# VHH binders against c4kar8, part 329

Target 1, 263 residues: c4kar8
Amino acid sequence: MAELSTPSPASPAPLDGGRGDELEKFTLRGARQILQLLQDLITHRGLITAHTGGGHSFMTAVLKVDEERGRVVLDPSPDPQANRRALAAPRLTCVTQLDGIRIQFPLVGLGEGQDKGRPALFAPLPAEMLRLQRREFYRLQVPLAHELSCLLKAEDLARKPVEVSARVIDIGAGGVAVVVPTGAAEFVIGGTLPACRLALPDGEPIELDLEVRNLNRQTQRNGTEQLRVGLRFAALPRAADTRIQRYIFKTERALNAKARGGL
Short names: E, the ipSAE of ESMFold2; O, the ipSAE of OpenDDE; V2, 0.75 times the mean of E and O plus 0.25 times the DockQ between their complexes.

## First folded at step 17 (VHH)

Design kd8 (framework vhh_vobarilizumab_d1; at its last look DockQ between E and O 0.36; V2 from the best seeds 0.00; counts 0 for: pae E 13.3 > 2)
Fold by ESMFold2, look of step 17:
Structure kd8 (fold): chain B 263 residues (1-263), chain A 125 residues (1-125)
Amino acid sequence: as target 1 above (263 residues)
Amino acid sequence: EVQLVESGGGLVQPGGSLRLSCAASGFTFEEYAMAWYRQAPGKGRELVATITWGGSTSYADSVKGRFTISRDNAKNTLYLQMNSLRPEDTAVYYCARIEVWYYDSSGSTYEFDYWGQGTLVTVSS
């Protein structure tokens, strides 16, 4: 059989800009540890954000691990364009959480195919996985019912000031991620958004300055495309930090209680 | 039980044409990628052509431009139209159901779970 042309894979880089040598102690390289962690993601039905580069990502899941053949099977996106970007990418950077612990792993050599008559994506097992059990890397996935929002003071495409009420999808000690409709405002990586307002359920909104850290066009599992904006807290007073940590802790306890069958 | 039954083989002169059929039963045919492969005497199995559930095709270099794989999902039938036949095309031809397939930077991988008994194609005068 003839083989298709092969692209060169890109060098690995952490998606979050932490120092590489500080992350080494969280890196799993043993095949058995990697298999077990992937199996745990399957068992918990972990939703994975797969980053394809060029500021794009899509939602997926690990459907199964084929231990005998050394590969993983991923759920393809309902959006064909997201799948095409994934297959063209030299590397897929997968990010998820397991019990509040951030998991990152690269997949190289991604291919398309089928599993039991259904389209699927395939890749060799990753050579390494990051299991980031440090508190500063943790990001709480915000429940939709909480309707957390962040009012952003940005500019529209015509460079006029606009206020954008963005839904907060995750929150951690160092920042938030929000989603907005594509084209709702212009965001520049490294840019500062002063006097934004983060609305938590238990009190007045927190006024804070945000720095744009990353931008990704993200295809959700339902096929909808949104712009994910990663925002760092530029200066965070102790009182604001305490409120954020309290929200995270209380929400984690509530989510864990529901997972165990509730009160 | 999954069954794949090939037909249409026979003796053909060089330069001739032949059309192979594969009748599929026991599974939801339209959901599976399918393949033709062949085995000549004293040789290993050679993948000839594939067709996905969506109709995308691929061919071995040795048959490109001469062979055409197609499917009729309403009739649960896979076809291989073989034109400009050569003596080196002499082989037993098998249709197969692909359980898993993918391609990546290292090439294509196909794993079959069911195949038929084959149909003999002989190209000689």
Scores: ipSAE 0.000, ipTM 0.218, lowest interface PAE 13.3, mean pLDDT 80
Fold by OpenDDE, look of step 17:
Parts: C-alpha cells; structure tokens; sequence
Structure kd8 (fold): chain B 263 residues (1-263), chain A 125 residues (1-125)
C-alpha cells in the first residue's frame, strides 16, 4: 500500500527576489488602473485566494467596488474561523489570476459587515496591485490593426548594413517577435542589433538595442517564406520600458473588453 | 417598492413609556439590519438604535438602558420600546433600513438606503 505522499501544497514560491526594481514595473498604483482591475475581477468572477498569514488562506471574490467610498467588498468565507483570522490579520494578501496573469494585492483594514442583506468583508481599496507578467513568458499578440513595427539595423549576407522594417507580431516586457522577409538580413542568434527603433502607436519610436534570441522560418499560407525573429531588449531605457508596459496593458484591456462583448 | 411606515408616536409624560412600530414591506426584512434614528426640532439626525439580521443590537449612549430595539421577522416589523422617557427624547423617530453596515478598527459604520416618514414623540409634563 504505497502511501501516496499528498504533495505538500507548494508554498507559494516566494516571489523570486527579482530585484525590487523589476517588481515595480508590474505594480499598478494608479487609482484608475486599480479600479479597473478590480472591476475586471468582478466581471470574470475571479476567485481570490486570501492569505491571512500563518499559512492560512481562504477563497474569496471581489463582490463590489465602491469608488466613491474607496472600498472593496469581498465575499466572506463560509468558515467563520477563516473570517476571524482575516479580520485579525494586519494584512490580507490576495492572490488571483486573470487571463493567465497572476495578480497580487494587499488589503489592509478589513472590516466585517453586511452589504444589501448579505454578509461581507470590507476593505479600503488597495494602494497597489501587482500584475505579475512573467516578463520572459508573457507576450501580447499585437493586433494587426496596431501596425507595430520595428526598424532593425542589421547586416546583409555581405555584411553590409541594412535597415529592415519588421512587423511586430508579439511584444512582452522582455522583447518582441518580428517577422521579416526571408533574405532581408542575416540574423545571428546571440547577435546584437544596435539602435533599432520600435514604433508604438502612442508616440515617437523608441530607440533600443535588440538581441537576437531565436529564428524561425515560417511558411505563410500563400507559400511565402517569412522569418520570425525573436528579439530581446538588450538595453531598454526606463521611460521606454514604461511606454511598452503601458501599451501592453492598454491593449490587453481593450482585447479583453472586446472579448467580453464590448463593442 | 420598499416601504417603511412608523407608528406609535404620541404625547407622553416624563417617565412614561411608548412603543414604536415600523412596518416594513417590499423587501426581505429578515435579511436586513434595521435602525431607529430621531430628529429633534432644530437638531440634526441622531442614530438611536440598530439591530442586525442576527439580532445584535446597538444603542446610542443617550438611550442606553432605556430603549430596546427588537424585530419580529414574521411580521416584518421593527420595534422600539422606549422607557423612562425624558423631554430631551422629544423628536420625530424614523425607521431606516441599513443597506450597508460594517465594523472595523474605527468602529461601526451604517449606511441607510430607505427610511420612513417618521412618527412624532413628544415628552412633556
């Protein structure tokens, strides 16, 4: 009788101490952004794991956001003991996922009461919400209508400098994937493309250095071969990073709204 | 439609007793916390008493020990038993539905969404 060792619930891996600076990139502090994200959680009926400390947690959901009074209403646990722990906790750490993105936010100053005849937990709006996009893995598929492009400074087969305008097909915090015509330039994995220009819809192109990370030849439906180039941001100014993140966030929001039957 | 109708007000002598009733309709009465508040002439609104759906009660210091809030869920009626009435208790008494209440480190907060027309209580010799 092999004792099936119930895998110990993997302690939520400590948010890998990615340098405090990296977490800041994923932290929402804007009131509007926070409200929108909370509203999105409501709309999606996102289940939230609320951690009360000491290894205890309970399942909850955001029931309501009161913008006027600056509070969030949560579904209480069916377990009275869990609610007591939540109320006694100096801080509630809420963890959830929306569209595959881990969201974490603290709630402080929990209260217990009733909203429209229903038991509820109340808290002030979170001051910040962490949207953990695994920088390395999350890539937004760029809508064709956005016409994102990247001007690549590369070399041809003769090592002559060439500029190639490439369509951006996906973008993440760590880089972009672009498509180029086959033979437009020679790309070497691990090679650096200096002083490239990423065009975003919101303003002037961003100058940045790109590192070639992968190459994939793709045959289009029409039989035309294209080269997909995965590029890492080798040197990204902070301002550029902010713009890219903003674009991603805005686009994701729009896509999600559309998917929900919005316009 | 949510309706709250107060009754039982009147003239009473100091030291007397009065029982106010509030008939509730148009909602599931048992699911809501209810309150009595009063407004004396020329004064602001004062919360008098609250009762939760579970029967937990709270009282203003000014009426504590003299007033009793209760409810009959079967009758959809809220009551305020007022004993040892004083001239300072003279006011229009209102029944109110509590839309939101919560307790935190700062204390209890109440938000009302419906109230009655009120009933006048006059305490005079």
Amino acid sequence: as target 1 above (263 residues)
Amino acid sequence: EVQLVESGGGLVQPGGSLRLSCAASGFTFEEYAMAWYRQAPGKGRELVATITWGGSTSYADSVKGRFTISRDNAKNTLYLQMNSLRPEDTAVYYCARIEVWYYDSSGSTYEFDYWGQGTLVTVSS
Scores: ipSAE 0.247, ipTM 0.644, lowest interface PAE 1.6, mean pLDDT 87
ESMFold2 (binder alone), look of step 17: mean pLDDT 80; pTM 0.786

Design kd9 (framework vhh_vobarilizumab_d1; at its last look DockQ between E and O 0.65; V2 from the best seeds 0.69)
Fold by ESMFold2, look of step 17:
Structure kd9 (fold): chain B 263 residues (1-263), chain A 125 residues (1-125)
Amino acid sequence: as target 1 above (263 residues)
Amino acid sequence: EVQLVESGGGLVQPGGSLRLSCAASGFTFSDYAMAWYRQAPGKGRELVATITSGGSTSYADSVKGRFTISRDNAKNTLYLQMNSLRPEDTAVYYCARIEVWYHDSSGSTFEMDYWGQGTLVTVSS
């Protein structure tokens, strides 16, 4: 396997769960809009992560768009196996970010060949493109040093109240992901946890209602088992939203300064 | 200036052989896929054979087993060896540079940007 460079912690994470249903209003389906957005990617030389399935991806770029022939031309991977996976995949999911805007689009019917003597990949124009401003999709990976926590007011198997202090591992405009010991409480996807308390470093904890969106068992490197719980903010007051955005902004700025000031 | 100059055409009896040459200049020949096309009187141009920069070849069904496309990158020259010639092979043969080619699940695409002036091949009695 070839090793790819990992992006900095400031790189955006994909949106998960129920927010996908809410993203239709950011989906472009008009031919003119799609052509313009592809041309913008070419003009700005945007780097694209192309996902081929099975956890595999490769870096590419849109080299050309041909309106008359209805096709797009992509840069092939230097790794022949990545190109073979792309050609075999029923769908290539392309993801990029320019100036805080996440762009995502599918390509189907991928072909391999040459354009003006240079190797290239070819596909019909995508039928849709997602254009999402950063605040709508971004999830900050919470630094361990911050020890951000959320007090969950949940229930046990017998439906008796329990309080669980959960470590927050990521946070965005629409919710958080937390980890808890396996068995600490009974979580039901779609269930509401009222009056939870999110502890941010710069003030009193925020009281908010959370909706359980996903549950995943995880094994840590030391072998201990924990439960990752994806939580959506049910009704987020403006003041709470402002504090969350401020925390994200300040933390990103600090992480960026640390990355620049290495030596 | 891209130039493609064909040679080697002529009159030949059925069952005979000819070798066509195409001298290429004005571009990096070894980077490009190349094609031979032909046009019989009163008909449209027909793809005869292709060869990629990597040496992969394809042929029209009507010429498979009789014609061989090849290239010499050191001499910037494309060839078409034509054996077992038939009267139906009578045509003007054109050398062409392939601008775009690719293969997908729907088949193969070939798009040419430069053509030679052609060389006449006549197969008769």
Scores: ipSAE 0.623, ipTM 0.847, lowest interface PAE 1.0, mean pLDDT 86
Fold by OpenDDE, look of step 17:
Structure kd9 (fold): chain B 263 residues (1-263), chain A 125 residues (1-125)
Amino acid sequence: as target 1 above (263 residues)
Amino acid sequence: EVQLVESGGGLVQPGGSLRLSCAASGFTFSDYAMAWYRQAPGKGRELVATITSGGSTSYADSVKGRFTISRDNAKNTLYLQMNSLRPEDTAVYYCARIEVWYHDSSGSTFEMDYWGQGTLVTVSS
């Protein structure tokens, strides 16, 4: 009777430093954003895997965020040895998931102590938090109320330049899906639409180049045909990327709050 | 309601000894770290000693070797044994509950949330 050694779930390999540039897109560095995300972790009682190095980890949770003192309070391990390792580690790598999104953040300068009679671990607030959205798959469905639009610079069937105002139906880090009236322009998969303008609620439109990746004709319930166009951001300035990410984050948070019965 | 009541203060001669007590109520005493502070006339309040729930103690340099902080969890009482008293030890001594303490590579931090009314210790010939 060969005891099938159930393979120990491979500790998720530290995300190999994919090109530093790609990770930056998912890295939160804003103090307010960090605080909010930590508060969300508290609210959801998110379990955190804290990696201390050397293949060791323990389960913890954020118990409290002290904004005034700039510290986070963590639940210590019931294993004293794990706590010792955590305190001895130059860096704690915290990994968790919130709403299906992997979150990773470092903690440096851990201390041990007590909060209101309960043992706790203390650390300065993280300088950054990584919110890893599966870039390829995560698309935020844009609320209709946001009225996101993208001005597409395309060509008609006669190859005449036309500008088409398209409603954005979903947005991700890598692109947008828009809906256009059928026949408004000719789109070619793999074609580039230069100098388009994405309108976000937070300011001036973002100028960007878009690549057509998908075309899908959809018939609406009213019988009207629309063309769904999947567009990739072909060239996106860093500032624009940041704005898009911010919008996605804020909107997702708002939607999640609403779904939970929050205002 | 959290209450801390100090006792044991009084007049003592230099070189004498005194034992202060702090009776704690309104919370699980055994779970909290506790501290003694003092305030001399015309001076600010200063930390004298701390004791964690686990019994780990720390002292100000000015009292180290002379003062001993201890606790009796069964009696919900904090103590400060003061030996070899000096005129400079004259102060109002306060018992305090430590709401938060932590220790890191930079040192220890203590944050108090409740204080007693204090007890006067006068060291004079």
Scores: ipSAE 0.768, ipTM 0.892, lowest interface PAE 0.5, mean pLDDT 89
ESMFold2 (binder alone), look of step 17: mean pLDDT 81; pTM 0.793

Design ne1 (framework vhh_7n9e_1; at its last look DockQ between E and O 0.38; V2 from the best seeds 0.62)
Fold by OpenDDE, look of step 17:
Structure ne1 (fold): chain B 263 residues (1-263), chain A 124 residues (1-124)
Amino acid sequence: as target 1 above (263 residues)
Amino acid sequence: DVQLVESGGGLVQAGGSLRLSCAASGFTFSSYAMYWGRQAPGKGREWVSGITGSGGSTAYASSVKGRFTISRDNAKNTLYLQMNNLKPEDTALYYCAREWPSFDEYLEEYFQHWGQGTQVTVSS
C-alpha cells in the first residue's frame, strides 16, 4: 500500500510586486509571526480591503484565527456578489494598515461556511505577510503650513514641454506624492520626468529625476478633479537625500511636539 | 461600460514578431494613459509598457525595452504593442489596461478596467 504522499499544498505565490529582493526583508514567513500579526489585526479590529481581481474589492476583517485547522476566518461582505467574486478568485490580496504600517497578504483557497452560526469566509493561513516598516516606506504628510512644491517637467496634451508646479502632499525617502490639476500635463506610470525641482524650505530647490509610480484621479468635495501622482526619486544626489531626510526628521519632530501640546 | 478587447496573440518562434491590438470603447480613449501587462503561467501580473493619452510619452519594463514598442491610434480607439525579437520568457497572457496599480508600495492592485487578454506563446 504505497502511501500516496499528498502533494504538499503549493506555496502561495509570493507577494512579489516585481521587487522581490527589496521586499524580502519586510516579508514575514514565520508561522508564529504570521499568527501574531493576524491576532493583532483581530485585536485592533483592522479593516481589510480584500481584492478579488478585475478591479473588485470588498471590505472585510479577520474574525478569528483557527490554529488547529490552520485557517483564518473572515467577515463576509454584505454584498453577495462580492462574496461570489471572492470565492471564485484564485487569490485574494488583502491590504490593511496597523499602527500606520501597511500590511499585505495573500489568501488562497477561500471557502464559505458558518462560524458559530454566522456566515463566514474561510481561508488557509497565509504563507507570508508583507509588513512594510515605517522607516523605509513612511511618507510624511506635508503640513499645510509647509508649502512644498515640485516643479514637474512634463508634456501637455499637445505634446509640448510644460512645467507644472505641483503641491507635494507627502514625502518620503524614496519619493513624493503630488497633486496636479487634471489636464495640466500627461503622465504615464513608469515614465520618467527629468530635471524636476523639489522645493524645500531650507534652501534652493533640488533638481532631480522623477519616475511616475502611480496615478490616481481624485474628485474633490467641490467637484473638482485632481490628479495625484506618486513619484519616485530616480536619481537623487547624496546631498539632496540628506536634505530630504533632514526635512522629514525636523518636520516629524515638530508635528510630534505639537501633538503632545508642546507647541 | 468600459470595454477592452485584445487581439493579435498567437504562436511564434523565438526571434519572431507579433503585433498586439487592443480595441477600446466606453470611454474617452485619448484622455487616458493605457498600459500593456502580461501574466505568465504561475506568475503574477507584470507591467510591460505604458503610453500617455496623447501618445507623447512611453515607458517600458526593462525586460522588454528595445524589443517592444507601444503605440496608439486615438482616432481608432486602439492600443498597439509591437513585439520584436520575442523570447520564450515572453510567453504570457497579454492584456491592455486603462489603469495600473501603484508600484510605490508594492501593492498588488487589480485593474478596474482591463481586457480578457490575448495569449502569446513563444517557442524555443
Scores: ipSAE 0.753, ipTM 0.911, lowest interface PAE 0.6, mean pLDDT 86
Fold by ESMFold2, look of step 17:
Parts: sequence; C-alpha cells; structure tokens
Structure ne1 (fold): chain B 263 residues (1-263), chain A 124 residues (1-124)
Amino acid sequence: as target 1 above (263 residues)
Amino acid sequence: DVQLVESGGGLVQAGGSLRLSCAASGFTFSSYAMYWGRQAPGKGREWVSGITGSGGSTAYASSVKGRFTISRDNAKNTLYLQMNNLKPEDTALYYCAREWPSFDEYLEEYFQHWGQGTQVTVSS
C-alpha cells in the first residue's frame, strides 16, 4: 500500500527521562487489573483521546475487550486520514478519565479489521495502564449548557490581530483546553497569549495570560477536525484561582447530583 | 512525502555565531508552525524554539532567549535559526520539526516529521 510504504521514523526517546519512578506507583501491570479497568471504561462509556503523535489525535472509545484473543477493540474515526495516522503510528497513547482519575495507556501493534461487519481497530491488550490518582491532573469536562468560552487575543494567518471566542472543553486547576475553528488563528507551542478573558457563569470574565502547552488537530467523533489548544494559566491572582476552583467544585457537585437523580 | 533537511552546523568557538537552515518540502510550509530542537550526546531531546506559520509569533527556551532567533522565509520554504553568543552547552545535534509533542510530562509522543539534524559543536 502506498501509505504503508512511506518510511516511519523510530519511536523517539522520551523528552525528559526524569519521572519514571514517580509514575511506577500509579502503574497497573496485572492482567486482571488491566482487564477490569478496561471493562470499567466500556461500562462508563468513557470517551478516549488517542494521540497518534506529531500533534494529532482523534476521539475514540473501547468497544469491547476480547479476552480470548487478548485484544481491545476500538471505534475507528469517520475521518479516513485519522485512521491512517493511527495505523501508521508506532504507538497510540490513549488518555481518558474515569471517576475523576486520569487513565492513560499505550497501544502497540494497532491493526484494522471488522467487528460484526463494521470497521474496527484492534490492538493487543496494553501491558500497563496508568491510573494517575493525582488531583492536579483532574480536568472537568465542561457541560455544553454552561457555554464556557475564552476570548483569545491572537493573530490570524495574515498576522493581523484577531479576537477568537474559543469554546472551553475542559478546565482544571492549572489551565483550560479550548477548540478553535481550523484557520481562525495561529498558535505555537511555548507561545504566550496575553490578556485573554475566561468567561465563567455568574460573574465577570477573568483576565489572564495563557501559555500554549499543546496543539492537537483533533478529529471529533463525527469526523470534524478542530484545533484543540491546551492552555496553562500564567501567574493567576488568588481571587481568580479561587473563582476557578469554585466553578470546578460546584459543577462537580451538580453533575453528581444529576447522577443520583436529584435534579 | 514530507522532507526536512537541516544545514549550517559546524565547529565554532565559544562566543561565536552560526546560522542553521531547514529546507522543507512535501507540504504547505506556511500552514504549519515549525520548531527547532536539539539533542546533546546521551541526553533527551530538548525543545529550543518555535514559530507560527506566518512567522508572526515566536517562542524560545529560557536557555537560549536573547541569543537565538528563529525565523522563516515562506517563499523559500525555509526555516532558520540564528545562533549568537554560543556556549559549550549549546553543543548538540540540531533538528527542525513540523510538530512538537505536547508539553504534558506524562504524554509520550513520537516525532513523525522531523529532520535528521545538523551538528553544532562549540569549543571553549
């Protein structure tokens, strides 16, 4: 195949090798533990971001675990290019959240095929899974009804100043992730966006400086591609930090109340 | 078929200057942010600098701010790194990349579109 005949570089070394032993206490390696955690992801219908490298990712889900054959079955993207990137990648880094805990696992040897007559992606069960039970990695998935937005001061492709109202898709103690229509503005990892405005419910927007930490051309479950921009809060005043933490806490409690049928 | 080819490396005395080039082909160069990275012997890859597709915004690692300047010429499909006041700790293989992995410390990603590099050696 023409795509498969294109050389792929070897998997690069880690960017910084200084945290391996810290992660070991969060690492699950037992086959039974791994199977149970994957089943929990299936049961809770967790959305998974699959990183294919080079600033690309796509949304997927674990459809099932084939314990007899020792493999996981993933939902392919409707975008054929996202599937081609996934199949060409030497590994997929899958990231999701379960019960407020970040779950991360690598998949190696991804292949394509069919499951009950429908296209599917297959990989051997991961040899390890990270269950990162640290509060600083928690990211609240922002309910669409909240219409959280962040006004970004950036430049368009012609280097003209633009203000982009970007939808906030998740928020944590240290930052937000936003989506921006492709081509609306330019970003670079490491860049700073001064004087942005984060709009929270029931209050005036928070003015803050943001630093670009990741850029992903993310293919959504419907096949649409958007630019996902991960942004770190630079030097928040205490009042702004308090407002953000209150929003997260209040929203968590409201979501838990809905799960109990209290609304 | 994405290709990135670096040039301009060499031996230089501490305090000296070099200008690196990266010739790009196989994609619409002006549509992508571009990055310089470096790798010293026995060490991991280090992010050095980045620039937006239009060239309107740049970013630098703290270790090179004020000494290095990233630029691009979109008409020539070429990325540049002007390196001034070089220090022995700048000795490394320098490479350009079309993408850079997330700064998320626990997210392992690979480079798919990066050059083979050009060696810079700074003597004291």
Scores: ipSAE 0.646, ipTM 0.887, lowest interface PAE 1.2, mean pLDDT 85
ESMFold2 (binder alone), look of step 17: mean pLDDT 81; pTM 0.813

Design ne2 (framework vhh_7n9e_1; at its last look DockQ between E and O 0.52; V2 from the best seeds 0.67)
Fold by OpenDDE, look of step 17:
Structure ne2 (fold): chain B 263 residues (1-263), chain A 124 residues (1-124)
Amino acid sequence: as target 1 above (263 residues)
Amino acid sequence: DVQLVESGGGLVQAGGSLRLSCAASGFTFSSYAMYWGRQAPGKGREWVSGITPSGGSTAYASSVKGRFTISRDNAKNTLYLQMNNLKPEDTALYYCAREWPSFDEYLEEYFQHWGQGTQVTVSS
């Protein structure tokens, strides 16, 4: 009676350790650190993009950290549909920026209720928060005073070429995020937008090719829906790169100076 | 409820062709960009192709460019992937998706609207 040695369950293949390891150094898991970071978001009135899945997101903010109950209180969307999506989502991906550093954290177990008589969303404290300090991930939030725009060459719903002037909301060395009116043009992730024009304050627009990397329908606080498009610079000329970097640096410096009370 | 049902997969020899279909229901198909992805054994999900709602613009992964063609019939609520000159490395479970996560490594969005997939096996 040969005891058929049941083959030991193959150890799950190590998660591709390299990429994971790089993110781990930027991941906060300490309760105190998480609480502090959330409190900082409150203090700075940091706007958060909450991704609900399905290409949808809404703008929110951390209103309160309830340490006793181990929960975070979020500002609900003025759009009831966005709130329904949020509540139905198994996970929210919250994205924000603080001091020029991208912050990302998941929220699980979202619920709705009242906080001091006002509608609010509730979630358990995140188990982890990603604070990306890597330069490659840095994106400058474009000040409202800076009217950066990108002329997108795309197609409309009728497959006709259209030029859409999109507001740039953030910019980094690798690309831009823009907002466009819903229905202004069609986009597909992975698609290329050729011969677009990025307008910087310092001179003539930069002609460049853009690759669509992200699409999100975003409900604003005022209830309006916009399409947020994440775009990567494709084949950026060196001169253009230099200009972009200069703009980012100059703007960051100015923002930091202002924050320090110098302006 | 959003439903995506892939079909058309199978066993094919290297150099052969397959046409995948994805039947969509439970949403306004013509209002959404659609995507094909695949997952090879032991690998993560890989983006293969995308198409705009109108079908006017398409995108392809470098690995399939020139060999695969994405198309859609909005009247039939169906997405297609014509796969030509198939290679063993194309062996994967192919998924139809209404949404695709950002290519940014740190943006892991939870997407609920994926099909069950159809198996494509390319034999050498």
Scores: ipSAE 0.766, ipTM 0.914, lowest interface PAE 0.5, mean pLDDT 86
Fold by ESMFold2, look of step 19:
Structure ne2 (fold): chain B 263 residues (1-263), chain A 124 residues (1-124)
Amino acid sequence: as target 1 above (263 residues)
Amino acid sequence: DVQLVESGGGLVQAGGSLRLSCAASGFTFSSYAMYWGRQAPGKGREWVSGITPSGGSTAYASSVKGRFTISRDNAKNTLYLQMNNLKPEDTALYYCAREWPSFDEYLEEYFQHWGQGTQVTVSS
């Protein structure tokens, strides 16, 4: 029988920070290195997913680094509940990507206040940051203009089959992340979605089975709450894998050419 | 104040069966996917099974698939795990949870709403 993989019982548990020896080589601990990386995120206007725990996150950005006070300044959510969850969390786990490299860092001691009269969130500079420069961690941030979508074959709240067209927000060799309006369908981590369809440019949609790997109630930059669903591809035929890799490669080249031409 | 209370554990011979229950309160139970996890002595927490809010879909770790059945009764705010053909390697503290962290190996997340657990011990 064809079944999607489930997590191995031997996999590191996410709650204890499962670092392992592999992660230490990607960890930056020097103050100057951390400041430069944060400044790079500001310069490139990197969007950040801030995880607050309990299956919640919100989208934010680093607005500036205050070197004199040793603080980072974050953009608050327009949803007051997202801000309250962030302030109550023991720490925020911030995840983003810069130039194809996954960046992850914790913020502790988050506070609220104002920056030049505008509401803002503040935290001390992180003591460490991860720069995970490996191919398997790469996720292309899908340009809005591409309008990539994935048709999910799921069930609604009444256990009835439903088709949900979900916007693809990032894509990598092993899967996609999508956003789904809250209440449109039900999901469970570890569950499978058979016969979904991924629409790429320049061809027929790819039919594939997907496994739910993460499930997060995410507050978007405009304050709207959507369900972010991280989905892993089941074993793909070579042709499907080739089309996905080609899309990623072509899009990355186009984005890089645009960045160079803008100088 | 979210509260999850497990029961139904005990000592059982290999090949036997147990049914675990998890009583939920302090939240709208029917709005959440629910999970069973387990923790063997000296080991990290292991995902065992999950079920959608309505109960329409379920998922299982490969080590228990075909032997365990998750279910829920939304009218009673109760989650269940029927465990059949138990093996010594199933010995663990079993707990229910309202959430499960991402399966992404490198994401550090907090695990906020889970019960204290019920012990299952399987003798050879």
Scores: ipSAE 0.698, ipTM 0.907, lowest interface PAE 0.9, mean pLDDT 85
ESMFold2, look of step 17: ipSAE 0.690; ipTM 0.894
ESMFold2 (binder alone), look of step 17: mean pLDDT 81; pTM 0.816
ESMFold2 (binder alone), look of step 19: mean pLDDT 81; pTM 0.818
OpenDDE, look of step 19: ipSAE 0.745; ipTM 0.918

